VH-VL binders against o29789. Designs and how they scored, part 37

Target 1, 134 residues: o29789
Amino acid sequence: MDEKTLAKMIEAVNKHMPEKTRSLAEMLKEKDPTIRAKDGNEYYIEKRELEFIAQHVDELDWPRFRIPVILEMNDIGGERVIYVRDKLHAEFIKRAFGFDRVLNGILTLYMYELPQIRRKLRTASQVIFRISLK
Key: E = the ipSAE of ESMFold2; O = the ipSAE of OpenDDE; V2 = 0.75 times the mean of E and O plus 0.25 times the DockQ between their complexes.

## First folded at step 25 (VH-VL; framework fv_imsidolimab)

Design Z4 (at its last look DockQ between E and O 0.80; V2 from the best seeds 0.00; counts 0 for: pae E 2.2 > 2)
Fold by ESMFold2, look of step 25:
Structure Z4 (fold): chain C 134 residues (1-134), chain A 121 residues (1-121), chain B 112 residues (1-112)
Amino acid sequence: as target 1 above (134 residues)
Amino acid sequence: QVQLVQSGAEVKKPGASVKVSCKASGYTFTSYWMNWVRQAPRQGLEWMGEIDPSDSYTDLNQKFKDRVTMTRDTSTSTVYMELSSLRSEDTAVYYCARDSFDWEDYYFDSWGQGTLVTVSS
Amino acid sequence: DIVMTQTPLSLSVTPGQPASISCRSSRSLLYDLGKTYFYWYLHKPGQPPQLLIYEVSNRFSGVPDRFSGSGSGTDFTLKISRVEAEDVGVYYCMQSIHYPLTFGGGTKVEIK
């Protein structure tokens, strides 16, 4: 499979990604906050999930904390792992869930750790796919 | 092999409390969230809340306005739901239900047999 | 709260004939990865509720192929191609992406 075909497959899977992320601070002020995805749909984000995030993020960081929390699934040599690349997201995950495994400078989760996060962040987190050839 | 066994039927007076138990077996108790769902006579199913048995985190349906408490005992693999200040409208069958607890789907994959709670004056 | 509206309230079906149950949600249930957090449960007499269909159209393990689900966004349908006596009970739709989790009002299926 060449790189262009792979990129098209990844883009098709990830078309639900936000057109533009929004700050935690901005969304906390709204009663029924939403994010517009690349697929053209408007998705409601549960206010309670934003409040959960806020409880574990220093208030000075709320303006630059982007929503949704990105959980990047990778297939590395047949092993599936989750990378949390955004530094504020990683620090939030560490504080809220206690996961602190860093590999090559990136917070890295096992698949069995993912359901805990997804249950508390059903609308405020998003899984995306990356394929690593290493 | 998953089995959820609930405590027996209860008859209560208005204003009392009831505590229903749900004993889990056939899986790792602390790895799956537990839910409570009730059904009043001639009514549909109503979600009451959920508990993470690993740390007792709960998320409760606000309809119950602090009348519901969920707890667990990891030594007996048992979840409890306590409903206080009972009213006649609380007469229902109460079910515990296990969350599928996978990352892709959020449904209940196992249910207890149900516990009838009757509130009568 | 997300309102799940089922129709009809009850259904009386001649054995071997098809049945159709609809459910609509007050908001779209489509979210990340193109998944739709919509489910069907069956509550048979004398038994606890059981999962029938997950994510709109997938039959749960052990569910006969005469059951099929379809729909998208806010409008969903459960069909039984040939109703049998064992299919009697109350059918519920459910959404699980927004809190509180909510069920439809139920559709009671009876044999004529």
Scores: ipSAE 0.555, ipTM 0.833, lowest interface PAE 2.2, mean pLDDT 88
Fold by OpenDDE, look of step 25:
Formats: structure tokens, sequence, C-alpha cells
Structure Z4 (fold): chain C 134 residues (1-134), chain A 121 residues (1-121), chain B 112 residues (1-112)
């Protein structure tokens, strides 16, 4: 696979990213909360997942906590890892799942740890790919 | 080879409880979620709930949230589903179904043979 | 709850002829990574349900190539190119992205 093809593939995968994130606080007030993706699709977020997040996030931070939780896949030294760049997301992940590995200031997860999060946040989390074409 | 072997048929009276077992073998028991699905006579499949590998979390269909308890016994590689306050409409074949390990897909790749539970006065 | 609507309710097919089953979801099942959390199961008489297709179009291990799945978003189709006697049973579609997990009403396939 050439670089151009890879880039297109990544773009295709990442088109499902949210156009705009929403706050946990506002989404908790809705019966059927949704997120609109860059590709124009609307995704429903499970209320139970938001409630789960809320249980592990201080209420004062609910307006600042952005949905979805972004899980960024990266390659480091030939190994795929997941970055959680958002500070509130990182704190949530630490509190809810016990993952606290920080590399270069970024919460970092291994691939074998990812299923634990994804099972609990099927809709309220999104996996994205970060590719450096340098 | 993955095998899920369920307990035998049960006959219960209304108001009683039933506990169905599902013994797993052929894979790492503590790595997979387990689901329960039932089928009433002349009806379709109905998801009842799931239990995580660590036996620390269950997610139940709200229809059954007050009557269903799911548990795991790691020492025997067995999952249990207990349904209380039985009603005639609970008459069904109950299946345990293993959830896929793949985080990218959530499907049932292995099923028990089913357990008939008959509720009648 | 997500409603999964299957059509037809029943289908009688001459051996060797094709069959087609449709399933519609009340919401899109497409989420991140381009994953669509949609599946087909076959429930043969006297047996437990078995997985046929995962993620819309992928045949599960051991599933004959006469089975194929297609669709996107909310509309899905299962096709059997040449129906055989062993294909008799009730086919169910399922979604697993929203709770509770839900199945279609089923399509009974019989041989003429």
Amino acid sequence: as target 1 above (134 residues)
Amino acid sequence: QVQLVQSGAEVKKPGASVKVSCKASGYTFTSYWMNWVRQAPRQGLEWMGEIDPSDSYTDLNQKFKDRVTMTRDTSTSTVYMELSSLRSEDTAVYYCARDSFDWEDYYFDSWGQGTLVTVSS
Amino acid sequence: DIVMTQTPLSLSVTPGQPASISCRSSRSLLYDLGKTYFYWYLHKPGQPPQLLIYEVSNRFSGVPDRFSGSGSGTDFTLKISRVEAEDVGVYYCMQSIHYPLTFGGGTKVEIK
C-alpha cells in the first residue's frame, strides 16, 4: 500500500469523527443525545454510557467534559498504542479503568487494554487514527 | 474447540425461581463476555443481558432488571442465569452465548444448546 | 429500543433457487472506524442459533460462500445464491451497538 492510498484510507476512517463535540452536561439532559460526524451522519449516544462517565467525573466538570471520548491510535516504534490527549478524558480513564500510564505527558494505553474501554463506551468513545506522513 | 454446555430442562410453578447454568470449555473463560438470549414459543430471539469476564459487571435488559441475576464461577468455568418471580410468559428456551473477543465487533460466536424452562401452574 | 424489521416473514424456496431476506434498523448502525454493528444468525430446527454474517458482509468461519450479506446504514440484505435443504430454519438479523441488543422478528425459510 502506497502512502497516498494509506492517507485516503485514514481519511475515510476518520470521516466518522465528530464535527463538533458536546458537553457531558448538556447530553445528560437529553433523552436521545446525538453527535454529528464530519461525514454528515448522526450518531446516537447511549444514555447509560453517559451516565457511566458521569459517575466517574466530578459534577463541576460535566460542562467541560467533551463527548465523545477520543481514543487516538498511534504507532510508536512499530507498536500500536492509544493516546488519550484530553486531560479530562485521561482523568476519567484513570478513575474508571485504572489506567494511568503517561508517556511524554500523554495518557497511553496498549491495544490489549482498549477492549475494556470500548465495551463500556460503545458509542460514547471514538477511535481515530493519527498518521504522520512525514 | 469452544463448547458451551447448559443445564437440563426445568419445570417451575409461577412465582418460583430458576437457575440455568452454562459450562464453558475450550477457551480462556475469563477473557470473554457471556450473554443470555431466550426464545419463547412462536416468538423470536430476545436478549436478556450480559456479564463481563471478571464477574464484576452485568448489563441487563431493563425488561428483566428486577428479576434476573447473572453470575460467574471461574473455578468451574460456569455462568449462571437466575430468573425469579417466574411467569407463564417466561416459558422459553434459554441460551447462553459467548460474545466475541474482538473489540471491533460485538457478536455471539458460540452458543449453548439451550435450556427449556416451562412455567405452568 | 432499536427496532429491527425483517421481510418477508416466511419464504418457501425450491432447492437450487436463490433467496433474499431484508432487514431494516430504526437507526443507523454505522459508527466509528466505519464499523456497522449488524449481524445475521441462522436458527436451524433442533439446534442453537449460529452466526452467519458479521459486520454486514463478512462470512463467519465455516459459512458457505452461497451466503452473502450487503447493505449500509439502516438497510441490509442476506442472500442465498442456491438454497439447500440444510439452509432451512429461521434467519435473524441483530444489532449490538445499542442497548438492549435487539433481533429482527425472523424469517422462516422452507424448502418447497
Scores: ipSAE 0.833, ipTM 0.930, lowest interface PAE 0.6, mean pLDDT 94
ESMFold2 (binder alone), look of step 25: mean pLDDT 90; pTM 0.920

Design Z5 (at its last fold request DockQ between E and O 0.68; V2 from the best seeds 0.76)
Fold by OpenDDE, fold request of step 26:
Structure Z5 (fold): chain C 134 residues (1-134), chain A 121 residues (1-121), chain B 112 residues (1-112)
Amino acid sequence: as target 1 above (134 residues)
Amino acid sequence: QVQLVQSGAEVKKPGASVKVSCKASGYTFTSYWMNWVRQAPRQGLEWMGEIDPSDSYTDLNQKFKDRVTMTRDTSTSTVYMELSSLRSEDTAVYYCARDSFDWLDYYFDSWGQGTLVTVSS
Amino acid sequence: DIVMTQTPLSLSVTPGQPASISCRSSRSLLYDLGKTYFYWYLHKPGQPPQLLIYEVSNRASGVPDRFSGSGSGTDFTLKISRVEAEDVGVYYCMQSIHYPLTFGGGTKVEIK
């Protein structure tokens, strides 16, 4: 697979990413909060999930905490792992789920750990793919 | 082979409680969420709630939040659903249903045979 | 709650003829990675419900190829190319992305 094809594939998979993230603080004020994806799809975020996040995030950080929580899939040495690059997301994941593995300065999850997060954050988290050309 | 075997039919009076069991076998019990779904006569399927593999968390339909308790016993690979303050409207067949394991899909891939609970004066 | 609306309520079909069932969700069930959390179940008389289709169009294990699912977002369809006697029962659509999980009202399929 050439680079162009791979890039298109990743773009296609990531087309459901939010056009713009929203703050936890803003969304907590809404009864039925939504996010608009790049592909134009509007999807609802479960209020209970936001409330769950809020319970594990300092209130002072609510305006800075961006929704959705991004879970980035990466292939490292032939193994697939999940990067949580955002610092507030990482802190939240650590506090809420107890995951604290850091590789290359990035909170890193194994694939078998992902279901625990996804089960609690079905709508408030999103998985994306990243291509590393290094 | 995955098997979910539920307890037998129950007949209860209004105001009483019923506890239905679901014994699981043929898979890693502590790896799957379990759900409860009921069907009243001439009605459709209704989701009641779910319980996590570790018995540390339940998510209940608000309709039943004050009357339903879900528990697990790892030693016996059994899930329980207790419904209190029974009403005639609670007459239904109750099913346990195993959730899929895949983080990309959330569906019920296995079902118990159902337990009829009849609430009558 | 997410409302799942099925049509028709009932369907009487001559064996060998096709059948089509529609389900509409009150909200889009499409989320990240292109996953759509929509499913079809069949509830045969005297049996527990069983999974027919997962994620809109994937047949569950053991499901005959005469069953097919399609749709996206909020509109979904289950088709049976040629109905057989064993297909009798009530079909339910379901969403599992929002709580509470909700089913459609069901479509009763009978044989003429």
Scores: ipSAE 0.852, ipTM 0.935, lowest interface PAE 0.6, mean pLDDT 94
Fold by ESMFold2, fold request of step 26:
Structure Z5 (fold): chain C 134 residues (1-134), chain A 121 residues (1-121), chain B 112 residues (1-112)
Amino acid sequence: as target 1 above (134 residues)
Amino acid sequence: QVQLVQSGAEVKKPGASVKVSCKASGYTFTSYWMNWVRQAPRQGLEWMGEIDPSDSYTDLNQKFKDRVTMTRDTSTSTVYMELSSLRSEDTAVYYCARDSFDWLDYYFDSWGQGTLVTVSS
Amino acid sequence: DIVMTQTPLSLSVTPGQPASISCRSSRSLLYDLGKTYFYWYLHKPGQPPQLLIYEVSNRASGVPDRFSGSGSGTDFTLKISRVEAEDVGVYYCMQSIHYPLTFGGGTKVEIK
């Protein structure tokens, strides 16, 4: 991916980031849940995706499971990988998808594993970038 | 080269069921999700659902959920769509369509030739 | 369900003349990464549907540069600068961020 494309994506990510994340427990109670992004817009989160998450997260953890699930794109030794840093997100990914590769204490995904996650969490996941553009 | 070859046309009575097959070749079958889309005469395209061939996960359009079943056979690289309790309104061409399975874009990059299902009394 | 409203329903075009098709989504299709999950398909007579434009404005492989897509948020346009005989068919917009995936009602393009 070129620097111009990455710069545009990073700017878009900053605008789409939630002003305040919401818990799974809170959003499961709503019919048409939304997240307010930093750009001031409301973004719908598909209830069915929240229900999918709930099926793989212990109910006692629902109040502290934050939405969206964060997928952080990084480079390690010239390879592009995805980190799942939030502990509850990582446990959910392991249970729901069976991905269990840990590098330096962080659940780490290869790029080819990302499309499946994105398809099951089209609105409830968000990709962010670790690498700065220069 | 990616190819999706569907089973032949079917003629059915109301109340019957139909099972349409879609045989994939030219790629790793379990690495891409498959979708079913139909088009009734003089109607637009309608998404029916999707299947992950690796584990049989399905996600079905609620409109069809009680009547549609999607399955696969990894040994033959084939997905199936079965529609039960057929009505005349189910007369349509049924397409399988491969998900691009790209992380940035969600579209269908390959389509089968279509299978005409005619429901008549 | 997200409603995708296409206009017009039909176009009859003299060869070499331009065509313009509009599609309006009942909900914004702009989501993460600055991506807008909006696509155009062409369904030619006797063929399965084929991808024409991905993510609003990007031509699929083999699509001539006389096709262009534009739009933002909820309003999108497909333009054909000079309609040719092989462009005959039904054009569909599609969104893929919300379930169920939905298509527009279609715009039939014919040659006069």
Scores: ipSAE 0.716, ipTM 0.881, lowest interface PAE 1.4, mean pLDDT 90
ESMFold2, look of step 25: ipSAE 0.626; ipTM 0.862
ESMFold2 (binder alone), look of step 25: mean pLDDT 90; pTM 0.913
OpenDDE, look of step 25: ipSAE 0.842; ipTM 0.932
ESMFold2, fold request of step 26: ipSAE 0.546, 0.085; ipTM 0.848, 0.696
ESMFold2 (binder alone), fold request of step 26: mean pLDDT 90, 90, 90; pTM 0.913, 0.903, 0.912
OpenDDE, fold request of step 26: ipSAE 0.852, 0.845; ipTM 0.936, 0.932

